# Miniprotein binders against q6w4x9r395to579: the designs that were tried, part 85

Target 1, 185 residues: q6w4x9r395to579
Amino acid sequence: GHCSLEGGSFVTTFDARPYRFHGTCTYILLQSPQLPEDGALMAVYDKSGVSHSETSLVAVVYLSRQDKIVISQDEVVTNNGEAKWLPYKTRNITVFRQTSTHLQMATSFGLELVVQLRPIFQAYVTVGPQFRGQTRGLCGNFNGDTTDDFTTSMGIAEGTASLFVDSWRAGNCPAALERETDPCS
Below, E stands for the ipSAE of ESMFold2; O stands for the ipSAE of OpenDDE; V2 stands for 0.75 times the mean of E and O plus 0.25 times the DockQ between their complexes.

## First folded at step 8 (miniprotein)

Design c2 (at its last look DockQ between E and O 0.48; V2 from the best seeds 0.00; counts 0 for: pae O 1.55 > 1.5)
Fold by ESMFold2, look of step 8:
Structure c2 (fold): chain B 185 residues (1-185), chain A 92 residues (1-92)
Amino acid sequence: as target 1 above (185 residues)
Amino acid sequence: GDYEEWLKRAEELFERAIELWKEAVEAAENGDFEKAEELLFEAAILTYEAAELADEAEEHATTEEQEERAEELFERIYEFARRITELIREIY
């Protein structure tokens, strides 16, 4: 399955459902029991510096009980807050530079992340078939059906991207974004 | 803005991005890879900006014809954006 974050504001889910959103927050991109140690992939969006979009992708974070790997727009890779030289390897994760513009995070558990650093920060998520039907977040549920890819964190399928995206907010975002993520809507 | 304003601006940026891409190809064929990179980066930026504007036009569409025009334009722009992304990765 493939999920992409392109142009700062465009998303295409594992089931190929496209949408666009603007927001200033950290969002859960992918959660799955297939990720070890309660792993999750997160996307960080902030005000845009280079495009017509109001906000854009500025970092991708892999978070588990063991690691917090941040790949950010400033081209610095950190784990648990400490900058790392590439290639960087843990027991089950390797981060390396493919080209002057692209980094790759490869894992032993079926997750691959490719990040284009320039000219626009973009991310490409690939998961193995064991993830089928077992994902949640902005990348959708990977069940082959686009009609329920906008399933909120409360398990409600929405018809629009805005409520869906807002429900996957993580971290302490501005009050207006908190109202937009209110599950009671 | 309105539908026509968003759509026209998207078309203008997309045409400019295509011209930049052609110039990048020519620069690369002439061995000027630094220039090719600069042109390709600018083309990529303009292409995604055009995609944003085409999607805005779709949101402002009030007729089926307007919606179809905006969707078709967006699809062309976004396919081009994917090609540029692949090229940026392949050049390096």
Scores: ipSAE 0.605, ipTM 0.836, lowest interface PAE 1.4, mean pLDDT 86
Fold by OpenDDE base, look of step 8:
Structure c2 (fold): chain B 185 residues (1-185), chain A 92 residues (1-92)
Amino acid sequence: as target 1 above (185 residues)
Amino acid sequence: GDYEEWLKRAEELFERAIELWKEAVEAAENGDFEKAEELLFEAAILTYEAAELADEAEEHATTEEQEERAEELFERIYEFARRITELIREIY
């Protein structure tokens, strides 16, 4: 399954459902029992301009009981809050520079993250087949059905992205603005 | 109105992005990969900005026709965005 966060406000789920939203919060991208130590992948969005539509992805965070890894455009920060030189390796996670513009977070548990740092901060999440039907968050549920991708944190399937996105906020933030899209499907 | 302004601006940025892409291709054909990369980066930025503007235009649509036009433009822009993104990945 491949989930993408592109252009600052565009998301494509594991099931290849595209949607748009503008938010300035931290959102759960991926939760799954397949992630060890209650791991979760999160996306941090922030205001990039003055209008409500000027939002952008500013960081990706992997958080578990064992690890906290924050990948931003300028640095990789770990548990102790210190920026680390790459490659950075933990027990089952490795963060390294893939190219001059891309970082990669490789794991031993079937999660792969590629982060494009420039020219636009974008993220690409790949999960193994063992994650099928066992994912939740903004990246969807990876069950091959796009119609139920907008399932809220409470397990309610929404028809639009608004309540769906808001339900996956990791903090107390303003409500997101969203538009469902179906580009070239 | 607001819709037309947003839409027009989106189109203009998209057109500029396409031009930059063309220049990038030419640069690559001439073996100037550094220049090609630079142009692709600029094209990418403009492309995604154009997409945002198209999205904004759609929000300001007052008719079904306007919504459709904005959506179609967005789709075109986003398709191009994906292409640019892939090229950026493959350049390395």
Scores: ipSAE 0.411, ipTM 0.741, lowest interface PAE 1.6, mean pLDDT 91
ESMFold2 (binder alone), look of step 8: mean pLDDT 82; pTM 0.782

Design c3 (at its last look DockQ between E and O 0.01; V2 from the best seeds 0.00; counts 0 for: pae O 8.0 > 1.5, placed apart)
Fold by ESMFold2, look of step 8:
Parts: C-alpha cells; structure tokens; sequence
Structure c3 (fold): chain B 185 residues (1-185), chain A 92 residues (1-92)
C-alpha cells in the first residue's frame, strides 16, 4: 500500500482515494497494530502563505514508546529531541540520505517512508501487505474500498474530507477553514 | 463562471510549467546543471499550483461535462508533477 502527501495539500490514501485539505496542525497519518510499541506516523502542516488555503507539510514524525524520529524541511532528524547525523540506526529503523533532495526511513516492520525535502516537502508512505485492513488515520484504512477511507477517529465513515481530517488532529489546533477537494455530493 | 476562470488559470499555469521544464532540459543539454535544477524546481512548484486550480475548477463544476474536463486536466497535471518529482530524485 502507498499513501502520499504531495504539493503541500494533496493526500492519496492506501486505497488510492485522493483529497486535499488546508489545516495547520499535527495529524495522525497512520496507526496500526503492525507498528511496534504503539507506533504512529504523524504529519505536521503549517501555514505557507497569507490565505487559509496556503498550507503545506513541514514535517513527518514517527513516534512509539521507544522511538521519536522527526524529519523536517531543515533536514534535522531527532530522537528524544536530539539532532542526529545520518545514517541513523536503531534495532529496527534506519534513516539515511538517498539523494541531495530525498531521505528514506526503512524499517523491519513493513513501514517505509521517503521524504522529498526540496523544492516542496513531500512524503511517501509504503506499508507491506500485513497492514491491509489494519490501518487508521489520514492514509485511510487500506481495505480496498474508497467509500470508507474517510473513517474518523471515532470510527464513523464521513462523506467529506474536512470532518475526517479534523478528527485525526493531535493537540489543540485552529479549525480547518477549507480542506475539501473531493466532495461527496 | 467560476469554473471557467479556475480551469483557464490552471491551463495557463500548466503550460508555463511545461515551458520551464523544456528550458530545464535545454539548460542541462548545455551543461548548465545548476540552472536546469532551478528551472525544474520552479516547474514542480507551478505544476502543483496548477493542480490546485484544476481541483478548484472541479469543485465549482455544475455539469458532468465540466467535472470530466477538470478531472482530465487534473490527472494530466498530476502525472506531470510525479514525473518531475522522479527527475528531481534521480538528478543526483
């Protein structure tokens, strides 16, 4: 399964459902029992211009009980708040520079993350087949059906991206002003 | 209406992005790889802006024909954006 965060505002789920949103928050991108130690992948979006429709991805965070890895536009990789030089390795995670513009996080548990740092911060999430039907978050539920990819954190399938995205925010953030590019009407 | 304005602007930005890409290719053929990179980066940025405008056109569409036109344009723009992204990944 592939999930992508492109162009500052575009998301494509593991089931190939595209949508767009313009929020300024940290969002749960992927949760799954297949990630060790309650692991989660999160996406951080921030304002990139003067209008509410000008927001962009600024960081991707992997967080578990054992690891915290932050990949941002400044190429800072942190664990417990400490900057790390690449390549960075743990028992089951390796982060390395693939090219002058791309970083890769590879894992032993079937998660792979590729990040383009320039010209636009973009992220590409790949999960192995063991994740099928076992994911939650902005990347959807990976069940082969696009009609319920907008399942909220309360387990309710929504018809619009905005309510779905808002349900996955982490922390106290401003409400999204206009987030929907694939309306269900 | 709003649909036609969004769609026309998307087409204009997309055509401009394609021209920047062609200039990037020419710069690379002349050995000016730093200029080629700058042009390719600019093309990528404009391509995603064009994709946003095509998506706005689809949102303002009031007929099935308008939705299909905007969707076709959007898919073509995104295909180009992804090709540019792959080029950026591989130039180094």
Amino acid sequence: as target 1 above (185 residues)
Amino acid sequence: GDYEEWLKRAEELFERAIELWKEAVEAAENGDFEKAEELLFEASILTYRAAELADEAEEHATTEEQEERADELFERIMEFARRITELIREIY
Scores: ipSAE 0.489, ipTM 0.795, lowest interface PAE 2.0, mean pLDDT 83
Fold by OpenDDE base, look of step 8:
Structure c3 (fold): chain B 185 residues (1-185), chain A 92 residues (1-92)
Amino acid sequence: as target 1 above (185 residues)
Amino acid sequence: GDYEEWLKRAEELFERAIELWKEAVEAAENGDFEKAEELLFEASILTYRAAELADEAEEHATTEEQEERADELFERIMEFARRITELIREIY
């Protein structure tokens, strides 16, 4: 399964459903019992302009009992709050520079993350087949059905992205706004 | 101060997560596994929210005691996350 966060506010789920939202919060991208140590992948969005529609991805966070890894445009921060030289290695996670513009977080448990740093901060999440039907968050449920991708944290299927996205907030932030999906984003 | 506010928020969300977990367990015991799953995932989200808030509290700590308290709360929250995950695996 492939989930992408592109163009600042464009998301494509594991089931390949595209949608767009605008928010300035931290959101759960991926939560699954298949992630070890109760891990979860989160996305941090922030205001990039003056209007409500000017929002962008600014960081990706992996959080578990053992690790906290924050990948932002400028640095990679780990458990101790210190920026680390790459490659950074833990027991089952490696963060390294893939290209001049791309970082990669590789894992031994079927999660891969590629982050494009420039010119636009974007993220690409890949999960193995063992994750099928067992994922929650903005990346959807990975069950091959796009019609139920907007299932909230409470198990309610929403018709629009706004309430869906809001249900996966990791903090007390303003409500997300929905815009028409643009495939060119 | 800021520390106490963040910590309190973390604790409140954690408590809510525990309540949802209890409801989920009850649902599972009654054979309503769909409801149990929904409740557990909701509990999971609140747990992670609580964890983030606990982490934020730690950043606002001005004493070693405050740092330790925030860290302990974080660990408790993450331990609870484990319990939720385990139960999800059992009913899935």
Scores: ipSAE 0.015, ipTM 0.258, lowest interface PAE 8.0, mean pLDDT 88
ESMFold2 (binder alone), look of step 8: mean pLDDT 84; pTM 0.801

Design c4 (at its last look DockQ between E and O 0.22; V2 from the best seeds 0.00; counts 0 for: pae O 2.9 > 1.5, placed apart)
Fold by ESMFold2, look of step 8:
Structure c4 (fold): chain B 185 residues (1-185), chain A 92 residues (1-92)
Amino acid sequence: as target 1 above (185 residues)
Amino acid sequence: GDYEEWLKRAEELFERAIELWKEAVEAAENGDFEKARELLFEAAILTYRAAELADEAEEHATTEEQEERADELFERIYEFARRITELIREIL
């Protein structure tokens, strides 16, 4: 299963459902019982331009009872806020530099994250087949059916990305705004 | 109109991104890898901006012909974005 966060605002789910959204919040990207210690992968979006409709991905966070790993442009930060040199390794997680522009977080539990740091912060999430039908969040439910990938945190299948995305906010932040109606100016 | 303006801007940015990519390839062939990197970064940025504009054009299309044109443009732009990403990963 592959889920991608590209171009600052584009998402493609594990079931290949594409959508775009804008918002300034931390969102649940992936939750699953396959992640140890109540683990979750989260995506942080923030303003990227002058307009409120211009937001982009700025960080990806893995959080569990044992680990907190924040990957953003120019740093990896752990539980105590300390920036870490790469490679960074725990019992189950290794974060290392693939190239001058790409980092990888590899795990023993079937989650892989590849992050392009420049020129645009982008993330690529890969999960093993044990995750099939057992995911929730912005990456969808990985059940082979794109019609229910917009399932909210309350279990309701929505027809629009904005309602779906709003339901996966991980903090107290404003609801995602619809796209600006005339971004050409 | 909003459809035509979004589509036109998407096409203009995409054409500019292609020119930057061509310049990056030439720079790399001449051994100027720092210049190639800078040009590829700019090309990537313009390509994804063009993709956003093409997506906006598609969402504001009022005819099937407009929808098909915008969708075809978006797919070309997004595939090009993927190629640029691969090149950045391979060269840099």
Scores: ipSAE 0.505, ipTM 0.806, lowest interface PAE 1.9, mean pLDDT 84
Fold by OpenDDE base, look of step 8:
Structure c4 (fold): chain B 185 residues (1-185), chain A 92 residues (1-92)
Amino acid sequence: as target 1 above (185 residues)
Amino acid sequence: GDYEEWLKRAEELFERAIELWKEAVEAAENGDFEKARELLFEAAILTYRAAELADEAEEHATTEEQEERADELFERIYEFARRITELIREIL
C-alpha cells in the first residue's frame, strides 16, 4: 500500500483515494497494530502563507514507546531532541539520505517512508501486505475499498474529508478546511 | 487582475510539469529509471502546485465563467497529478 502527501495539501490513501485539505495541525497518518511498540506515523502541517489555502506539510513524525523520530525539511530529530547526523539507526529503524533531496526511513516491520525535502516537503508512505485492512488514519484503511477510507477515529465512515481529517488530529488545533476532489480521479 | 495572474501561473506550472513527465518517459525508455524517478517527483511537485494555484484562482473569480474556467483547469491538473502519483507508486 502506498500513501502520498504531496503539494502541501493533497493526500492519496493506501486505497488510492485522493483528497485535499488545509489544516495546521498534527494528524495521525498511520496507526496499526502491525507497528511495534504502539507506533504511529504522523504529519505536521503548518501555514506556508497568509491565506487559509496556504498550508503545507512541514514534518513527519514516527512515534512509538521506544522511538520518536521527527523528519523536517532541515533536520532529523530523535528521542533526545537533538539533531542527528545521517544515517541514524535504531533497533529496527534506519533513517538515511537516499538522494540530495530525499530521505528514507526504512524499517524491519514493513513500513517505509520516503521524504522529499526540496523544493516542497512531501512524503510517501509504503506498507507491506501484512498491513492490509489494519491501518487507520489519514492514509486510510488499506482494504481495497475507497468508499470507506474516510473512516473517523471513532469508526464512523464519512462522506467528506473534513470530519474525517479533523477526527485524526493529534492536538488541539483549528478545524481543517476541505475542498472537493476531481470527480474523475 | 488577480484571477488572471493566478490562472496563468497555474497553467505555466502545469505545462512545465507535462514537459518533465515527457522527459521522464524518455528517460525510462532509455533505461535510465533513476532519472525517470527524479523527473516524476519534480513533475508531481509542479503539478500539485499548479493545482493549488488554480484553486486560488477560483477564489479570486468575480464571474461564473471565471469560476468554471478555474475549476476546469483544476480538474485537468488534478487528473494529471493522479497519473503521476500512480507512476511514482509503481517505481517506489
Scores: ipSAE 0.032, ipTM 0.414, lowest interface PAE 2.9, mean pLDDT 88
ESMFold2 (binder alone), look of step 8: mean pLDDT 84; pTM 0.816

Design c5 (at its last look DockQ between E and O 0.39; V2 from the best seeds 0.00; counts 0 for: pae O 2.0 > 1.5)
Fold by OpenDDE base, look of step 8:
Structure c5 (fold): chain B 185 residues (1-185), chain A 92 residues (1-92)
Amino acid sequence: as target 1 above (185 residues)
Amino acid sequence: GDYEEWLKRAEELFERAIELWKEAVEAAENGDFEKAEELLFEAAILTYEAAELADEAEEHATTEEQEERADELFERIYEFARRITELIREIY
């Protein structure tokens, strides 16, 4: 399954459902029992301008009981809050520079993250087949059905992205603005 | 009005992005891959900015027609954005 966070507000779920939203919060992208140590992947959005539509992804965070890894455009910060030189390796996670513009977080448990640093900060999440039907968050549930991708944290399937996105906020933030997109790929 | 201003600005940025893309293609054809990459980067930035402006335009729409126009523009922009992004990945 492939989930992408592109531009400032565009998301494509594991099931290939596209949608867009504008928010300035931290959201859970991926939560799954397949992630060890209660791991979760999160996305941090912030304002990039003055209007509601001027938002952008500013960081990706992997958080578990064992690890906290924050990938931003300028640095990678780990558990101790210090920026680390790459490659950075834990027990089952490795963060390294893939190219001059891309970082990669590789894991031993079926999660891969590629982060494009330039020209636009973007993230691409890949999960193995073992994650099928066992994911939750903004990346959807990876069950091959796009119609139920907007399942809230409470397990309610929404028809629009608004309540869905808001339900996956990891902090106390304003409600997101969302619009449904028409798949054109 | 506000809608037209946002939409127009989005279109202008998108057009500029397309021009940069064309220049990038020409540069690549001439073997200047460094220049091509630079132009693609610039094109990408403008493209995503254009998308934001198109989305803003939609927020200011007062008619269904305006909403549709803004949405259509947005979709076109993102189709293009996807292409640029893919090309950027393939450079490495």
Scores: ipSAE 0.334, ipTM 0.683, lowest interface PAE 2.0, mean pLDDT 91
Fold by ESMFold2, look of step 8:
Structure c5 (fold): chain B 185 residues (1-185), chain A 92 residues (1-92)
Amino acid sequence: as target 1 above (185 residues)
Amino acid sequence: GDYEEWLKRAEELFERAIELWKEAVEAAENGDFEKAEELLFEAAILTYEAAELADEAEEHATTEEQEERADELFERIYEFARRITELIREIY
């Protein structure tokens, strides 16, 4: 299964359902019992500096009980807050520079993350077949049915991307509907 | 108003992205690979920006004809964006 985060706001789920959103939060991209130690993959979005997208991807985070690996658009990789030189290896995870523009996080548990650093920070998530029907988050549920890919963290299928995306916020951040309107715009 | 403005701007950025891509090819043929990369990267950025504007136009369409026109433009732009992204990945 493939899920992509492209162009600052575009997402394509494991079931190939495309959508677009803008937000300034950390979102749960992928949760699954197939990820060890309560692992989750998360995406961090913030305001764009130089593009026409209002917000864009600025980091991807792999979080488990043991690790918090952050791959940032500034090309710095940290684990549990400490900067790491690449290649960086744990028992189950290897992060390395694939090319001058791409980083890869490879794992022993069927998750692969490829990050394009330039010109636009983009992420490509690949999961093995053992993940079928066992995923949650912005990448959808990987069940072969696009009609329920917008299933919220409460298990409710929504018809709109905004409610679905807001339900997958991780931590304290404003909902997409709380964005302040610029009075000068 | 807003639909036509979004759509026209999307078309303008897309046309500029295509011209930047052509300039990147020319720079590469002249051996200026640093300039070719810079132009290709700018083309990729403008193409995704154009995709955003086309999708905005589609969201603000008030007729079926407007929606179809914006969707057709978006699909062309996004296919070009993915093509450029794939090219960047293949070069490196």
Scores: ipSAE 0.583, ipTM 0.824, lowest interface PAE 1.4, mean pLDDT 85
ESMFold2 (binder alone), look of step 8: mean pLDDT 82; pTM 0.769

Design c6 (at its last look DockQ between E and O 0.66; V2 from the best seeds 0.69)
Fold by OpenDDE base, look of step 8:
Structure c6 (fold): chain B 185 residues (1-185), chain A 92 residues (1-92)
Amino acid sequence: as target 1 above (185 residues)
Amino acid sequence: GDYEEWLKEAEELFERAIELWKEAVEAAENGDFEKAEELLFEAAILTYEAAELAAAAEEHATTEEQEERAEELFERIYEFARRITELIREIY
């Protein structure tokens, strides 16, 4: 399964359902029992312009009981809160520079993350087949059915992305915007 | 903004992005990889901005024809964005 966060507001789920939202919060991208130690992948969005509707991805966070890895445009921060020199290795996670513009987080448990740092901060999540039907979050449920990808954290299938996205907020943040947005003009 | 304004601007930005991409390719062919990267970066930014506008237009369509037109444009732009992204990934 492949999930992508592109252009600051565009998301494509594991089931290849595209949607768009604008928000300034931390959201759960991927939660699964297949991730060890209660692991979860999260996305941090922030304001990118003057309008509240102008938001962009600014960081990706992997959090488990053992590890906290924050990949932002400028640095990779781990458990101790310090920027790490790459490659960074744990027992089952490796973060390294793939190209001049891309970082990669490789794992031994079937999760791969590629982060484009420039010119636009973007993220690409890949999970193995063992994750099929066992994922939750903004990346969907990876069951081959796009119609139920907008399942909220409470297990309710939504027809639009707004309530779906908001349900996966990791904290108290403003509500996400899906429609009726004015991007530039 | 409105549907027609967003759609038009999306098209304009998309066209500019395409031109920048062409210039980037030319720069790369000439061995100026720094310039090529800069141009590709700018192209990528414009492309996704265009995508945002196209998507907004689609959301504000009042007719089926408008919706289809915006959707088609969005798809073209977004596909191009992906190609640029892939190209950037391949160029160090």
Scores: ipSAE 0.711, ipTM 0.875, lowest interface PAE 0.7, mean pLDDT 92
Fold by ESMFold2, look of step 8:
Structure c6 (fold): chain B 185 residues (1-185), chain A 92 residues (1-92)
Amino acid sequence: as target 1 above (185 residues)
Amino acid sequence: GDYEEWLKEAEELFERAIELWKEAVEAAENGDFEKAEELLFEAAILTYEAAELAAAAEEHATTEEQEERAEELFERIYEFARRITELIREIY
C-alpha cells in the first residue's frame, strides 16, 4: 500500500482515496500494531509562504517508545533531538540519502518512507501487505474500500476530509475550520 | 469572480510549467545538467501551485460546467506533477 503527501495540501490514502486539507499542526499519518514499540508516523504542517496553498508539509516524524526520528524540510535528520549523520542506523531502522533530493527511511517491519526534500517537501509512505486492515490515521485503514478511509480517531467514518483530519491532530492545535478567518487564506 | 481568476491563473501556471519542462529536457540533452535541474525544479513548483489553484476553483464552482472544467484541468495538472516527481527521483 502507498500513501502520499504532495504539494501543499494533497493526500492520497493507502486505498487510493485522494483528499486535500489545510492546517498547522502535527497529524497522525499511520498507526498500526505492525509498528513495534507503539510506533506511529506523523506529519507536521505549517503556513506556506510562497505556494498557492495556505499550508504545506514541513516535517515527517517516526515516533516509538525508543525513537523520535524527525526528517525536516531543512534536510536535517534527528533522533531524540540529536542531529545524525547519514546513513543512520538503529537495530530495525535505516535512514539514508537515496539521491541528492530524496531521503529514505527503511525498516525491518515493513514500513518504508521516502521524502523528497526539494523542490517541494513531499512524502511517500509504503507499507507491506501485513498492514492490510490494520492501519489508522490520515493514510486511511488500508482495507480495500474507500468508503471508510475517513475514519476518525474515535472510530467514526466521516463524509468530509476536514472532520477526519482534525480528529488526527497530535496536540492542541487549532481546528482547520478556525483558519477560514485567516487573511492569508 | 474568484473561480475565473483561480482557473485562469492555474491554466497560465500549467502552460508555463510545460514550457519549462521542455526547456529542461533540451538542457539535459545538451549536457547542461545544472540548468536542467533549475528548470525542472521551477516546473515542478509551478505545476503543484497550478494544482492548488485548480482544486480551489473546483471547490468553489457554482455550476456543473465550472466544476467539470476545473476537475478536467486539475486531473491534467496532477498527472503532470506525478510525472515530474518520478523524473526528479530518477535523475536527481
Scores: ipSAE 0.692, ipTM 0.874, lowest interface PAE 1.1, mean pLDDT 86
ESMFold2 (binder alone), look of step 8: mean pLDDT 83; pTM 0.791

Design c7 (at its last look DockQ between E and O 0.66; V2 from the best seeds 0.00; counts 0 for: pae E 1.6 > 1.5)
Fold by OpenDDE base, look of step 8:
Structure c7 (fold): chain B 185 residues (1-185), chain A 92 residues (1-92)
Amino acid sequence: as target 1 above (185 residues)
Amino acid sequence: GDYEEWLKEAEELFERAIELWKEAVEAAENGDFEKAEELLFEAAILTYEAAALAAEADEHATTEEQEERAEELFERIYEFARRITELIREIY
């Protein structure tokens, strides 16, 4: 399964359902029992402009009981809060520079993350077949059915992205918007 | 804005992105890889912005025809964006 976060506001689920949102919160991208130690992948969005619709992905966070890895445009920060020199390797996770513009987080448990640092901060999540039907979050449920991808954290299938996205907020943040509002338009 | 404004702006940005991409290719062919990278990066940014505008147009569509036009444009732009992204990944 492949999930992508592109262009600051576009998401494509594991089931290949595209949607758009604007938010300034941390959201759960991926939760699964297949991730060891209660692992979760999260996306941090922030304001990129003046309007509420000017938001962008600013960091990706992998968090488990053992590890915390924050990949942002400028640095990779781990559990101790310090920027790490790459490659960074733990028991089952390796973060390294793939190209001049891309970082990669490789794991031994079927999760791969590629992060484009520039010109646009973007993320690409790949999970193995063992994750099929066992994923939750903004990346969907990876069951081959796009119609139920917008299942909230409470298990309710939504027809639109806004409530779906909001349900996966990791903190107390403003509500997400489905539409981009441009006061000049 | 309204449907036509969003759609038009999307098209304009997309066209600019295409031109930048062409310039990037030319720069690369001339051995100016720094310039090529800069141009390609700018092209990528504009392309995704164009995609966003096309998507907005779609949301403002009031007819089936308008929806179809916006969706088609969005798909074209977004596909181009992905191609640029892939190219960046391969080259840089």
Scores: ipSAE 0.543, ipTM 0.802, lowest interface PAE 1.1, mean pLDDT 92
Fold by ESMFold2, look of step 8:
Structure c7 (fold): chain B 185 residues (1-185), chain A 92 residues (1-92)
Amino acid sequence: as target 1 above (185 residues)
Amino acid sequence: GDYEEWLKEAEELFERAIELWKEAVEAAENGDFEKAEELLFEAAILTYEAAALAAEADEHATTEEQEERAEELFERIYEFARRITELIREIY
């Protein structure tokens, strides 16, 4: 299965369901029992500088009990807050530079992440067939049916992307369906 | 209204992106690969900006005709964006 994060905020799920959203938060891309140590992939979105309501991907985070690997648009890779030189290896994860524009995180557990750094920070998530029907998050549930790809963190299938995306935020951030109306921002 | 302004700007950015891509091809054929990369990067940026504008128009479409027009434009722009993205990766 393939999931992509492209342009500012375009997403295509493992079941090829496309959608777009606007939000400045960390979101859960992928959770699965197939990821060791309660692992999850997350995406960080921030304002693009064009409009305060328009956002773009600025980092991807792999989080488990052992690791917090952050790949950010400034090309710095950290684990547990410490900057790492590439190639960087743990026992089951390798992060390396493919080209001047692309980084890759390869794993022994069927997850692959490719990050395009320039001209636009984009990410491509690939999971092996063992993940079928076993994923949750912005990348959908990988069950071959696009009608329930917008399943929230509470297990409710939604008809709109904004409610779905909001349910997957991983912090105290503005909800995806809320827009800045605060006169101070 | 806003729908027509978003679509018009999307079309303008898309046309500029195509021209930049053609110029990138010419630069590469002339051996100026640094210029070709710069032009291709700018084409990619403009193409995704155009896609966002077409998607914005589609979200605000109020008729079936407006929706179909915006969706068709978006699909053409987004396909071009993905081809540019693939080319950037393949260059290396």
Scores: ipSAE 0.562, ipTM 0.829, lowest interface PAE 1.6, mean pLDDT 84
ESMFold2 (binder alone), look of step 8: mean pLDDT 82; pTM 0.774

